VH-VL binders against a0jna8r94to183. Designs and how they scored, part 2

Target 1, 90 residues: a0jna8r94to183
Amino acid sequence: ESCQIFFGITACLSQVSPEDRSALWAMLTFHGGGCQLNLNRKCTHLVVPEPKGEKYECALRRASIKIVTPDWVLDCISEKTRKDEALYHP
Key: E = the ipSAE of ESMFold2; O = the ipSAE of OpenDDE; V2 = 0.75 times the mean of E and O plus 0.25 times the DockQ between their complexes.

## First folded at step 1 (VH-VL)

Design r10 (framework fv_rocatinlimab; at its last look DockQ between E and O 0.27; V2 from the best seeds 0.00; counts 0 for: pae E 6.7 > 2)
Fold by ESMFold2, look of step 2:
Structure r10 (fold): chain C 90 residues (1-90), chain A 124 residues (1-124), chain B 107 residues (1-107)
Amino acid sequence: as target 1 above (90 residues)
Amino acid sequence: QITLKESGPTLVKPKQTLTLTCTFSGFSLSTSGVGVGWIRQPPGKALEWLAVIYWDDDKLYSPSLKSRLTITKDTSKNQVVLTMTNMDPVDTATYYCAHEGLWDYPSYYYMDVWGQGTLVTVSS
Amino acid sequence: EIVLTQSPGTLSLSPGERATLSCRASQSVSSSYLAWYQQKPGQAPRLLIYGASSRATGIPDRFSGSGSGTDFTLTISRLEPEDFAVYYCQQYGSSPTFGGGTKVEIK
């Protein structure tokens, strides 16, 4: 069902306001995903609004981590399906 | 028990390409977060990190040597291969491969288990 | 690049004495991203400490690490005959670099 859009995903949130962080966290976890502030080997995604910052640069060097803007989270929920992460690279 | 062993030529001429193989057991390079790296030590001198390859085929290289190094893996054979071009007598060193089992930002590599090392001499 | 300076270069002590080895970084390194290695002649290095203070598996409790920022210390509370070796610090908060080593030798 649509509540599991983010099943198997562990997202690291970076460079978002406290309010946006809380909202994104709730959206990801309600739809079956995991969320954390640390970027480590457990992460599958980095959610970052702009292509800058030390976590972005680190994630860019890691093929195992997909980098997306917050819009990816919003659009996945709005369209009730997991959208291609490549389309949301900052 | 994790073990690693380096193999390859012990004598190389200047300007030739060195190819070293690390054969390991006790872990798989298909395991998430695992890496195998290379470090060298010139006789009587300090250790110098060279490169690392991770389970997802991601690679990091020493900035000063990046243009000369290539690291690859064969997960099914439990092997990692380091290639270093344009060898020079200053590259004479003992070359070690080593295991890394943790990836955490901001981090690169520390080596929890080392191979025995192989001495590579570069001379005519 | 972070340069690690180890001191002293050589430490001459007797078995049973306390050894204190210093590692100073050219810029701040998180204490979570500093390691210590022991290397005996003709052998590969052995990991002693990671995260500045966590002992690796199988390392005796006479080895302890401490420090933060730019200043890190390895302490051997009571030297055993097998502890006379060269010790290296390594940072892994950025591209890994090693210190020049401290040789602990029998007096």
Scores: ipSAE 0.015, ipTM 0.631, lowest interface PAE 6.7, mean pLDDT 87
Fold by ESMFold2-Fast, scan of step 1:
Formats: C-alpha cells, sequence, structure tokens
Structure r10 (fold): chain C 90 residues (1-90), chain A 124 residues (1-124), chain B 107 residues (1-107)
C-alpha cells in the first residue's frame, strides 16, 4: 500500500524512455511525490540516467536540487525508505 | 531600475580575510528565482566567477576557491556579503557583484546588471 | 570545469570594419547558456548577447551572436568608435566560466 516515501518531493524526469518515464511517474506519485516535465523553481529532484543534457547542466547551478539516477527511485521503494541521494548521482 | 554597489576595504594584508558587501535596489532577494553573484578581475586580466547566492539561500562557489569563500545574504537590508579567507597578493582585483535573472529551464542566470566594482589591493 | 578559449587575443581594426570574435569551449555548451560581455576601460562589463544569439536590451543590431556545440562567434558588422573594448564570452549552464577576452583596438 502507498506509503509516503516521496512526500515533499517534486521531481523532474529527464532523458528516460517513454516507458520508463511513465513507470517512474507512477512510482513517485503513488508514494506521495510530485512530478513534472519542466525543470523550474518548484523542483527538488532531477531524475536522469546519465550526467548529460541541458536539464542536468541547469540543475548543477543549484546545490539544493538533488540529481539522481532512476535507481534511487527503485531502491527507495524496494527498501521502503528514502535513500541518500548522494549515492545515486549519475 | 536595478542598481548594485560594492563596498569594503580597498587594502588588505596578506593572510587576512576580505569582507565585501553588495547593496542593491530595484529588486528583492525574496523574489523567487533571483540570484546575486560575485565576479573578480585582476588588473589587466580576465573575469573570474566566484560565487552566487539565490533567493532560497542556495549557494554555488567556484570549485577552485570554494574552501576560501562564504556568501551570505540579508534580504531585509538588500545586501549580499562575500568573505574570502587567506588573502594573497595574487587576489588583488576589482570585485563586482551582479544581478542574475529568474531561474527556470532554460536557465536565465546570465548577469544582466553589474555593480561598478571595487578595487581590492593585497599588500603589506 | 569548462574552459573557454577566445581568439584572437587582440584584433586591430578601423572604424567601419567588421569584427569577428571566436569563443571555443573545451566541451559542448548548450547555446542556451552562452553569453557575451563588453568591457570598456575603467567600466564594469556590459551584457551584449545571451543564449548565444539573443541581444540584451538596448544593444544595437550591429552586434550578433551565433554558434553551437563548442564553437561560438560574436560579430560586429560595422565598428563604431565606441565599440573599441574588450569582449568576453561566458558559459553559464553549470559552474560559470569566462573566456580570456579579445581586445578590439584601433589600428
Amino acid sequence: as target 1 above (90 residues)
Amino acid sequence: QITLKESGPTLVKPKQTLTLTCTFSGFSLSTSGVGVGWIRQPPGKALEWLAVIYWDDDKLYSPSLKSRLTITKDTSKNQVVLTMTNMDPVDTATYYCAHEGLWDYPSYYYMDVWGQGTLVTVSS
Amino acid sequence: EIVLTQSPGTLSLSPGERATLSCRASQSVSSSYLAWYQQKPGQAPRLLIYGASSRATGIPDRFSGSGSGTDFTLTISRLEPEDFAVYYCQQYGSSPTFGGGTKVEIK
């Protein structure tokens, strides 16, 4: 059942396949997080598989935005806890 | 109209800490998306970016200088303060503060308005 | 960090001539994050171009920017006396860096 693992998180998804994007969107929102396509002032996290692209470069300007691979989302759900984002930087 | 002005000591001794204040008008650091950055320029040399502080107190520092730099803000006074430790004669430069625009992708964090600069000489 | 190399270091021209200034990045830079600044003697830098090709407010149309990837160009179509200055490129996508500058001086 839904636990609020991602409560307070607003994630932007970048450079993931359409299938992975839908799955990650569902995983994040089912567990209390928000998702959006635009990277803007509301975002707390950028989910991106590799350290490349305009959104990745833009997010590097902000120390407060956590940049993580999709594995962070998967591991948080699998372990039922919010994992340290620093371990998941692309 | 946006204006910024740098202030602080014009002469610093080697090994001392430099403190510079940027006082601004025409915008507020309470406005979501806004930042204020610091840049320096040694006499006759190129511009070097130092640090930025954003409306939400998020900060970014030049990687080569980050151990020496601290940036803070006082939103109610319209001020941003930069401190730089362990000054050396090579740090002699004109120091500028500048306004950065709203942050939304694609980034608009180019420096559209600059202060006039303040020359800091590091000498005994 | 991204290193920006500007060339030539000095460009000696007469009023009325075209100036072409180069900025080369050590790795690909999005055109959205490339700016050009003008600095006159004794003055702070002035923003000319942002996003590689967009003129800042109040900048005359003789100034234009172009380029993508690693190679960017600032063009001044017809130099006016007030255009003799130092020009800097900057990338502002990640940790910002500036080029070494190109001085446009009177021949």
Scores: ipSAE 0.355, ipTM 0.799, lowest interface PAE 2.8, mean pLDDT 89
Fold by OpenDDE, look of step 2:
Structure r10 (fold): chain C 90 residues (1-90), chain A 124 residues (1-124), chain B 107 residues (1-107)
Amino acid sequence: as target 1 above (90 residues)
Amino acid sequence: QITLKESGPTLVKPKQTLTLTCTFSGFSLSTSGVGVGWIRQPPGKALEWLAVIYWDDDKLYSPSLKSRLTITKDTSKNQVVLTMTNMDPVDTATYYCAHEGLWDYPSYYYMDVWGQGTLVTVSS
Amino acid sequence: EIVLTQSPGTLSLSPGERATLSCRASQSVSSSYLAWYQQKPGQAPRLLIYGASSRATGIPDRFSGSGSGTDFTLTISRLEPEDFAVYYCQQYGSSPTFGGGTKVEIK
């Protein structure tokens, strides 16, 4: 049984390739998280490789939204623990 | 119809703390996507954004003034309170509160309705 | 912090003339987060344009916004007497900031 590392997390992806988007979506979902296309009040995280894009600018307006690189997702899974988002800000 | 009104002291001494209250009607801070922000304007000068608070109690502050600012809400009273510490004569300005709509991407709303503003003078 | 520079500082025109106001950003700003406000003496600012080119409710069509990236423009096609005021641009992407304003005064 998979570890529910991302329980309670709803992630929005931005500036990622279709291939990476699919992979991240699967990883987040498999480990108990949620994903959505739009960045709105339901989102807890924005996953973005670089600090750019409209979603990034939007997320900066909300302290409640954690902005992290895709590496955050990968490291959380590999270490089976939720890493500090602050260390993964793009 | 949305209305907002600022209230508080109009005279503050240096190093004192300013507390302003925004009382609004026509909307609720229990409504998702709604925010209330504060903006100030020194006499004859440009507008300066200060802070915003949202329905979910999320807050955003001006980076340069963050250490001095605190914003809170009382949804039941339709009020937002801004506190600014260590006031200085340079902080003399008209202080406005304003309504902000949805922030959700791709829906964007700005400060579409403003209070009339209240002039706060910092002087010994 | 994104700095918005407005030009000119003062624009002297006559009623009926075209007004062109510039707002330049220190770095690229999404058009979605660029707004224009009008402020008359003794009054609170009024939202004119949001999303760089969308008119707020009740704003006459002589007001228009355009631009992208770092350069944005507010145009008043034919100045009415009530249009003489100070205009501010604002970005609301990162930490919101305002431009220094452009005063449109009667010649």
Scores: ipSAE 0.023, ipTM 0.739, lowest interface PAE 3.5, mean pLDDT 91
ESMFold2 (binder alone), look of step 2: mean pLDDT 90; pTM 0.919

Design r2 (framework fv_rocatinlimab)
Fold by ESMFold2-Fast, scan of step 1:
Structure r2 (fold): chain C 90 residues (1-90), chain A 121 residues (1-121), chain B 107 residues (1-107)
Amino acid sequence: as target 1 above (90 residues)
Amino acid sequence: QITLKESGPTLVKPKQTLTLTCTFSGFSLSTSGVGVGWIRQPPGKALEWLAVIYWDDDKLYSPSLKSRLTITKDTSKNQVVLTMTNMDPVDTATYYCAHSLYYDSSGFDYWGQGTLVTVSS
Amino acid sequence: EIVLTQSPGTLSLSPGERATLSCRASQSVSSSYLAWYQQKPGQAPRLLIYGASSRATGIPDRFSGSGSGTDFTLTISRLEPEDFAVYYCQQYGSSYTFGGGTKVEIK
């Protein structure tokens, strides 16, 4: 019965404060997703609040990695659905 | 520590296919964030990027040459192979392979010595 | 496709002088993905600066890089005899592009 909104997602977190990082990590994993700080081939998503930083620029080189702001994670949980990532590009 | 060396034919006839091999040591192309690229330089001219392959088998090609280029890797042999079709005399150049780090934003930090490929009939 | 324009094409200076080399991009380039290389005749290029301002390992502190957006500069504060070479800038953000090079020659 636990909500699996993020099942199949491996998110990399970037440019996020330690407090927000802990919260986002918990939100993603509680709803079935995986998290890591390294950007590698396992990542499906980069969660970054601003369009800056080496991970952001590296992810732009890869069509397979979806780049979203933290608001994407919050809205997916709030609305109990996987929101379109294109609406959340930083 | 990191070394790369290009190998392949030094003379190619027009319309033939060129195959170059980069053999490296001091790193593995199974390591997250590692890439190997190919760059060429015609005599007396500027550097021109051709292609790059990353640890996860992602590949990028020069847009102007994309239809002629194929880059592959053999991680177990520590090799990256570049194939270029329909060679022409204007493709005469020194061809280099080089190491890069995806996360480190390092550009191409270690280069092979280069191999001169001459295209003539 | 980003085009990098280097100027001047040739810079004639004496040892001890300051060299300032320019690299202009046709579109904005993140400073994180701008590099400078040195090349001497018959040799492979050597990485000097990456991320617009970070010195590569073993590079003397007389070499420095600066700039952002479309305008980038390589400065050699006090030319040594071994610094006379061709210098290339490169962007490596979404793809890879090299500039046309600047030759620093002895006057």
Scores: ipSAE 0.006, ipTM 0.620, lowest interface PAE 9.6, mean pLDDT 85

Design r3 (framework fv_rocatinlimab)
Fold by ESMFold2-Fast, scan of step 1:
Structure r3 (fold): chain C 90 residues (1-90), chain A 125 residues (1-125), chain B 107 residues (1-107)
Amino acid sequence: as target 1 above (90 residues)
Amino acid sequence: QITLKESGPTLVKPKQTLTLTCTFSGFSLSTSGVGVGWIRQPPGKALEWLAVIYWDDDKLYSPSLKSRLTITKDTSKNQVVLTMTNMDPVDTATYYCAHRPYDILTGYSEYFDYWGQGTLVTVSS
Amino acid sequence: EIVLTQSPGTLSLSPGERATLSCRASQSVSSSYLAWYQQKPGQAPRLLIYGASSRATGIPDRFSGSGSGTDFTLTISRLEPEDFAVYYCQQYGSSPTFGGGTKVEIK
């Protein structure tokens, strides 16, 4: 559970500050997840604070991609479990 | 040193399909985060983004032109190809290909740091 | 789509003067997703600024970018003869769009 909370996740980060991107990237990878610069078909999650932007619109058309706010990452770590993505839609 | 060069027909008849090739050197499209985009500029007008292809073969197209555009890459040949169907005189423009750099942890940064010289495509009968 | 409006259309100045170019977006754009380009007659555009304020490699420090929300500016602190050109802003927070350009010409 700890250290592997995000095992099997490949996340794309969008519309966050450089500092927040670095922090979220570190959080995701430290707990077993992967991160990418661009949204592609290998991504499982898009982490975006607001429901806007080209990556957000692209992800809406892909059934395999879950769209979540950064709070999803933070809450998963604080609670030591993978939270339901549906509660974190921007 | 990054260089890009556009090639293809300079004259296209209305309703024909345009195929342009971008040949580049100084970088590889296998490098994480790198992409190549196409931008056009009608004579005396503003720049208009058309499409981009990334190292992982992900593709993005201008929403207004999406149905007419196809972008592909051949990483081994250092080439990116843009195809645009149903050409019209209003599509007369200088067409540029350009390098999208690796950016630090930025998943949403379609800016272009090095550009080809451009190729003027005239659509006329 | 986000529309970028650049003003003025033409800016007539002398070498040594300060140029301030405006770019206004039809809706809010994060400063992380705004770029500026320079284009001289017969040449391809050249990247000057990305992320609203970061200078591209090789760009002189007389070029600076600022702004947030819907209002962005490019400033050239002391115009050199080589700076007389057309300047375009571009957003990439959604599908990329360019402004109409500002021509900086000799007075």
Scores: ipSAE 0.006, ipTM 0.633, lowest interface PAE 10.1, mean pLDDT 86

Design r6 (framework fv_rocatinlimab)
Fold by ESMFold2-Fast, scan of step 1:
Structure r6 (fold): chain C 90 residues (1-90), chain A 127 residues (1-127), chain B 107 residues (1-107)
Amino acid sequence: as target 1 above (90 residues)
Amino acid sequence: QITLKESGPTLVKPKQTLTLTCTFSGFSLSTSGVGVGWIRQPPGKALEWLAVIYWDDDKLYSPSLKSRLTITKDTSKNQVVLTMTNMDPVDTATYYCAHRETYTYDSGSYEYYFDYWGQGTLVTVSS
Amino acid sequence: EIVLTQSPGTLSLSPGERATLSCRASQSVSSSYLAWYQQKPGQAPRLLIYGASSRATGIPDRFSGSGSGTDFTLTISRLEPEDFAVYYCQQYGSSPTFGGGTKVEIK
């Protein structure tokens, strides 16, 4: 039923309120993505609203992890396609 | 209280394979963010990181030693095992296992500083 | 790999004196991922400092770390008898590497 927009994506969330965290987690998993509490080598994406925090600093060191704002998640769902992550860098 | 203890042979012949076991208590490798690593120290020389394994079975190895090393875990036994092939006299060292844990929900697992260490086991490689 | 150079190799001081230990990296250490360890003869290393300046649990406040980029310092403000040991720095901004150590010995 759910469109698998985020299939193959493992996302970690940072610097979001508990309310927004629950919503983003549900959005990502409902559309085929995975979410984790900690940032590790399995993560493909870090979702963070501002360029700050320990996870953000860690993600900057990895070429394979894409850093995006929550708007990336919302726009991917509304347009039913994966948007270019480069347009959503915090 | 976190404790770790290394076990294995104290004498290994050149070209043989070394197998060391780390047995721990006070934490679980089922806990998100937790890892156990191996570090060695040749007599009178500096510390050298070898490998680490994390709760999710993610494994990292020293680039220079990667082809010789295998790290595995048995979470039900609270054990981590390191295997090193083709032993040479220059591999004579005290081998330590050590705990790593992220303390915050926002911490990444890229950090390899070690907060609690085992006592170490001296492995001598000679004929 | 990042090479860490510690200096001096040996530091000879008396109890009550200030110790300043240097650790220099061959290239910039990301996010100040630099730790310091203390090792006494016959013992495992003990974590003192992580993240360049954060004290580990149970470490006295006479131990302090500072620095960023390529230049890091461990300071022991007033040496106690139990502080005479070998000290190692470690970076973990890439594959972990350790310095060669600085021995703090009684003068």
Scores: ipSAE 0.012, ipTM 0.587, lowest interface PAE 8.4, mean pLDDT 85

Design r7 (framework fv_rocatinlimab)
Fold by ESMFold2-Fast, scan of step 1:
Structure r7 (fold): chain C 90 residues (1-90), chain A 122 residues (1-122), chain B 107 residues (1-107)
Amino acid sequence: as target 1 above (90 residues)
Amino acid sequence: QITLKESGPTLVKPKQTLTLTCTFSGFSLSTSGVGVGWIRQPPGKALEWLAVIYWDDDKLYSPSLKSRLTITKDTSKNQVVLTMTNMDPVDTATYYCAHRKGYSYGLWFDPWGQGTLVTVSS
Amino acid sequence: EIVLTQSPGTLSLSPGERATLSCRASQSVSSSYLAWYQQKPGQAPRLLIYGASSRATGIPDRFSGSGSGTDFTLTISRLEPEDFAVYYCQQYGSSPTFGGGTKVEIK
């Protein structure tokens, strides 16, 4: 079965180590999502481990962007389903 | 060297629409992370942020003025245009455009244009 | 919106003296999301400090910024004649807002 868990998602990554960035990038793209480092209008999600930083503050002001911790990505993959983003707000 | 210059009418009647153009050089609004903002200052009063437009055509507006403001860009002409509807004498101010660079949308501005005074009166 | 209150409204000092300008926010602002501007009569504002403490390009080292949360300070260690101006703080942790300004004038 094809796991297109993140189809339609464009995630911006923030405040993750280079190692975590590579892992999250691979996880998101292998399951149908897109990734970028810039926070722009194409983004549907911001993946950030802590509720801090310039990208976090900007995303708080945008109704279209869902803010989640990296655990959201991990749990979606392990359970093969999109988890409710509201449960993963930093 | 980055330069910006505001242009538009210096006198506007109440209830009219104001259109201001920012013409710039020394950068491109196609460059990732670049934006242009508008800030105004009524005579003798504090600065007030109005709007910003970014390289990817993303736009942010002052919440209190959002219904009156439209910001657009013409990347090929190096221009950003601000439109403000239903002008009132309290909108009399010097209007500035200013450069912003930073891809996470933090909004400090450098450099600024010289400003253009817009007076709203009958 | 976050309201910024600057104090004093006017600071009267002589060249060579230290100037300390206060900016207080109605809500907590990340220390990285506060800027300071200088404005001289008839001129556009000039960025001095961003991220609460980082000096902008070309700004002399007599200008320094500090603070976090709700309380921020701009310090001018030794006033030069060209430093007599109005100073504004600005937060960008939410929709950008500016303080009312502090005028630094010759005593």
Scores: ipSAE 0.006, ipTM 0.614, lowest interface PAE 11.4, mean pLDDT 86

Design r8 (framework fv_rocatinlimab)
Fold by ESMFold2-Fast, scan of step 1:
Structure r8 (fold): chain C 90 residues (1-90), chain A 124 residues (1-124), chain B 107 residues (1-107)
Amino acid sequence: as target 1 above (90 residues)
Amino acid sequence: QITLKESGPTLVKPKQTLTLTCTFSGFSLSTSGVGVGWIRQPPGKALEWLAVIYWDDDKLYSPSLKSRLTITKDTSKNQVVLTMTNMDPVDTATYYCAHSGDYEESWFGELDYWGQGTLVTVSS
Amino acid sequence: EIVLTQSPGTLSLSPGERATLSCRASQSVSSSYLAWYQQKPGQAPRLLIYGASSRATGIPDRFSGSGSGTDFTLTISRLEPEDFAVYYCQQYGSSPTFGGGTKVEIK
């Protein structure tokens, strides 16, 4: 129906394989979101499977950036709704 | 053209809270991409970055000091305020505020214009 | 946090000589996020170089920056009397950190 689940978000991906990166990028953009290679002030979300890496450490210092595992992206699509990010912290 | 000036107490007692004000001219903190940071330097020691606040009210703090620092802005007064809790003699330093030159592509920017600095001594 | 190590700690030279200052990072730093500052006694730091190699407004062309990865250099091709100062490198690709400084003093 209205497949703009990720409208208004800009996501950065971290610590994912090239295959997973391509899949997550496509999922996010197909459903109305934006993606970036770099973590910067435009980002609303960091998608990272484990609580590790420089992007994760950096995002922890910003309240404006929500940190979620890839399962957040998958569950939002599966259930056709934005899931609470707090339930998906790595 | 761009100027910044620090103000606040020159002497604080251990365990007290320090409040410093940066008053600036030649730019506005309502302008996209603009930020103001705080840096300190203990006598004879290296520079240490403390915090930054941006036009959109995003705030970033030094990881080692984050629990002690609060940065706020009053855009209408052209002021940025830094508050540091639980002062200790090792916090004795010259405190500087500075303009950030970077824009939306980065979280941090080079510090292109600095205030003159204000020496804060922490002593009983 | 990224640690920046500057060497030498003190460089004793005469006016007219070339100064070469080193800054080494504990991990890779993008060239886009490395700056150099000059500080004279009793004064605030002054931005010289940003993005590893770009001169700030008003900085003379005798100052140049170079380097990438973990190894960065500030060069002053011909020292003038006003160049005797302490120089600091800074990375701002992550939580900003400064080096310990190199003092360029008159011989």
Scores: ipSAE 0.014, ipTM 0.675, lowest interface PAE 6.8, mean pLDDT 88

Design r9 (framework fv_rocatinlimab)
Fold by ESMFold2-Fast, scan of step 1:
Formats: sequence, structure tokens, C-alpha cells
Structure r9 (fold): chain C 90 residues (1-90), chain A 123 residues (1-123), chain B 107 residues (1-107)
Amino acid sequence: as target 1 above (90 residues)
Amino acid sequence: QITLKESGPTLVKPKQTLTLTCTFSGFSLSTSGVGVGWIRQPPGKALEWLAVIYWDDDKLYSPSLKSRLTITKDTSKNQVVLTMTNMDPVDTATYYCAHRSEYGDYLYAFDIWGQGTLVTVSS
Amino acid sequence: EIVLTQSPGTLSLSPGERATLSCRASQSVSSSYLAWYQQKPGQAPRLLIYGASSRATGIPDRFSGSGSGTDFTLTISRLEPEDFAVYYCQQYGSSWTFGGGTKVEIK
């Protein structure tokens, strides 16, 4: 629907299956976001299902990076709005 | 090509402070996601992680040794320095520094190691 | 702190045989954060496997890693003379701990 829900977002994906990675990547980019596998200063969000791992530990040190579960991506699309990231911390 | 080399005293007396320097080439510790860690190995025993420092000066220490350890970097000299206080004979070990990257789905381990330096603690 | 227990402590085998090394964690570890290292006498450790199953650059196909949760395995399908060494597992999820090592020696 050409909705730009994720405009301005650069998401890093962590600990998701190859199937889920492809789906999340498509969802984020179709709605105006960017994706990458490396967590770096360009990232605004880390999408991770569990509160563990190197990327998760690194992101905790960054005030600029929002940490969310995959459900955040799904709910944003379903409700056609950017949901509060604080409600989706793993 | 990434290389690292440890340097420092080979003999330390009990209760003294150990200072070890890791000098590296082939990467910069100003590069996002890059870190340098220290690992030791007593003769005939297992590897033990000590500390790591990252490009943004973030530091992590082994919980059991935290009160004795300080890790610092000098980006202009391509060096990382580890200081360990109150040395004891049980701290006799080969000390290694190693490269790591925390930003990669495929490589989070210590991928490239220095040759190690043996430090003996004896009176 | 997560404790890694490696077994057996020593594995005595002949060239050409298959080696199976175990690494057991005291609590669940994501497979994304488990590595295996090889160490020969007088040398620094060499990274073999990262992310439980991915071979590091330059590592021969005979080395493979598997496992999830608390149980991880390193398999060497056909031992070569140069493979007799000590092997360590490491987890790097919530903290960084090494196992006690498994020595693979000539029978």
C-alpha cells in the first residue's frame, strides 16, 4: 500500500531463522526502511527475538539503538502505524 | 593482514603490578565494531578470558579478576595495554592478545591471536 | 557465569578415524555464540568454528560443528596427523567462557 511506516529506520536483524530473515527484510524495505546484518552506527533498531547475544549486548550500550522483537515489525504493519518500541523489548 | 604482538616483562615478583602491551597492525581500533581482548593460559591449563576493549573505549572484564585489571588503548600508536595488580605465582601464564569484531553475524570469536608472552611470577 | 564442560578430557585415536568432541553448557547458549579453537603445543589457539557450525576461513571440510541449547559437538571426520592437538569450546553470548579442553592424541 505504499505506506512509509519504516521511513528513516535502519534495522539490524539478529538471531532470526533464514525464512524469518527474508520475510522481515521484505517487510521493512517494502515500507520504506533499510536493513543490514551488521550492527553499526548507521542502525536505529536491532530486531532480535531473545535478550541475548553479542549484538544485543552491544545495542544495550547505545542510547540511539532501539531493541525490539520481530512482533514490533508485524504489529506496525498490521496497525499501519509505528508502535512504541519500549513495549517490544525482548 | 592483521597481526598482533604482546610485549612486557617475562619475570614479575609477587605483589608487583604487571603491565603488558599489545601492538597491532592491519586494522584500526577506531573502526566501528572492532575490539582487542586479552586471554591467558597457565602452563598445562585451559584458556581464561581477562578483558576486552572496543573502538568506542567500552571495556569488559572477567568478573573474578575485575578488581585487579585495567585495559586501555592508544589509538594513535595501535596499542592496547593491560595492567594487572598484586601478582601471585598462580598468575604465571602465557598472555595473549587477540582481535575480534562484535558486529558480524558470522564471526564474533577471537579470530586472530598474537603469539603470546610467558609471564612467570616468582621471588 | 556460564560453565562449559568438555568431554572426554583425552581422546586417543589413530589417523583416519572420526573424532567426536563434546561441549556441554551449564545453561542454554545460542548456537550463534559458540566457537571452537585448536591449539598445538607452543602455539596460539586457532579459530576453527564460529556460530556453532560455520567454518572459519581456511579450515578444512573435515571439521564440522553442530548442536544447540546446552549440547554442542565438534566432529573431525577423518583425522590427519596435523589434527592431534587440544580443542577448546568458547561461548560469547552473555559473557566469555572457555571449556577445559579436550586433548586428541595418537593411540
Scores: ipSAE 0.006, ipTM 0.611, lowest interface PAE 10.1, mean pLDDT 84

## First folded at step 4 (VH-VL; framework fv_rocatinlimab)

Design ra3
Fold by ESMFold2-Fast, scan of step 4:
Structure ra3 (fold): chain C 90 residues (1-90), chain A 124 residues (1-124), chain B 107 residues (1-107)
Amino acid sequence: as target 1 above (90 residues)
Amino acid sequence: QITLKESGPTLVKPKQTLTLTCTFSGFSLSTSGVGVGWIRQPPGKALEWLAVIYWDDDKLYSPSLKSRLTITKDTSKNQVVLTMTNMDPVDTATYYCAHEGLWDYPSYYYMDVWGQGTLVTVSS
Amino acid sequence: EIVLTQSPGTLSLSPGERATLSCRASQSVSSSYLAWYQQKPGQAPRLLIYGASSRATGIPDRFSGSGSGTDFTLTISRLEPEDFAVYYCQQYGRSPTFGGGTKVEIK
């Protein structure tokens, strides 16, 4: 069963290992979200473990992009609800 | 086919507020990834970027002019409005609105389609 | 901010000649985020090149862009009468800034 927890989300992944990227990609898409590697105007979320890197700095300038750690994705799935992104800022 | 057209007063007195409207067709500012910006050009001088607004209401302003500029949109009317406070004779320029081309990480943007421009003269 | 310096200020050339226009940045332009525009008297600018070397839709092959880092060039291989105009470079790796322009005029 796929819950649509991430319906309406387009996430860009940054600064994660290939293994974590694969896992996060699967988790996001299985629950109704979209993923991409490029950070562009279509993104709603940047998933990044540390507050560093060019994607992180660029996303800070965009009010439309919410910046969260991977724990946000994991907790949303675990609790079967979309958690407040503000609690997961790196 | 994308078109944009600027409108507003052609004469402004010093210290007044300028309000310019960009009316466009051929795209919607509700479409993801779309943005409209403003650029000006004083007579005989270089182009100067002023501001941009995106479909999601994200706004960016020229750092040197940020305190004087406000950009807003009315998606239902296909309009973007630029307001500039405390006008001075040095603000005399042709003001253009433009469709931004492509935003990709980590770039800002370039302008792919421009309006015809409107000359605004600031004088007493 | 990144300051763009264009040279020469004016090029006086005849149809059929090659035009080479320079744009120098005060600091490195990320990923060659540099565009070139053409502006004719009384008209709005027209996009020619973006990403330093990518030709915009509808732009003739005689226009080409090159360069990276701080040095960028616009080349018009064989000037046609309609190419006499002012050309501006613009960087978009940071808040957009424009060069002072190069006027290509008829001898």
Scores: ipSAE 0.015, ipTM 0.646, lowest interface PAE 7.1, mean pLDDT 86

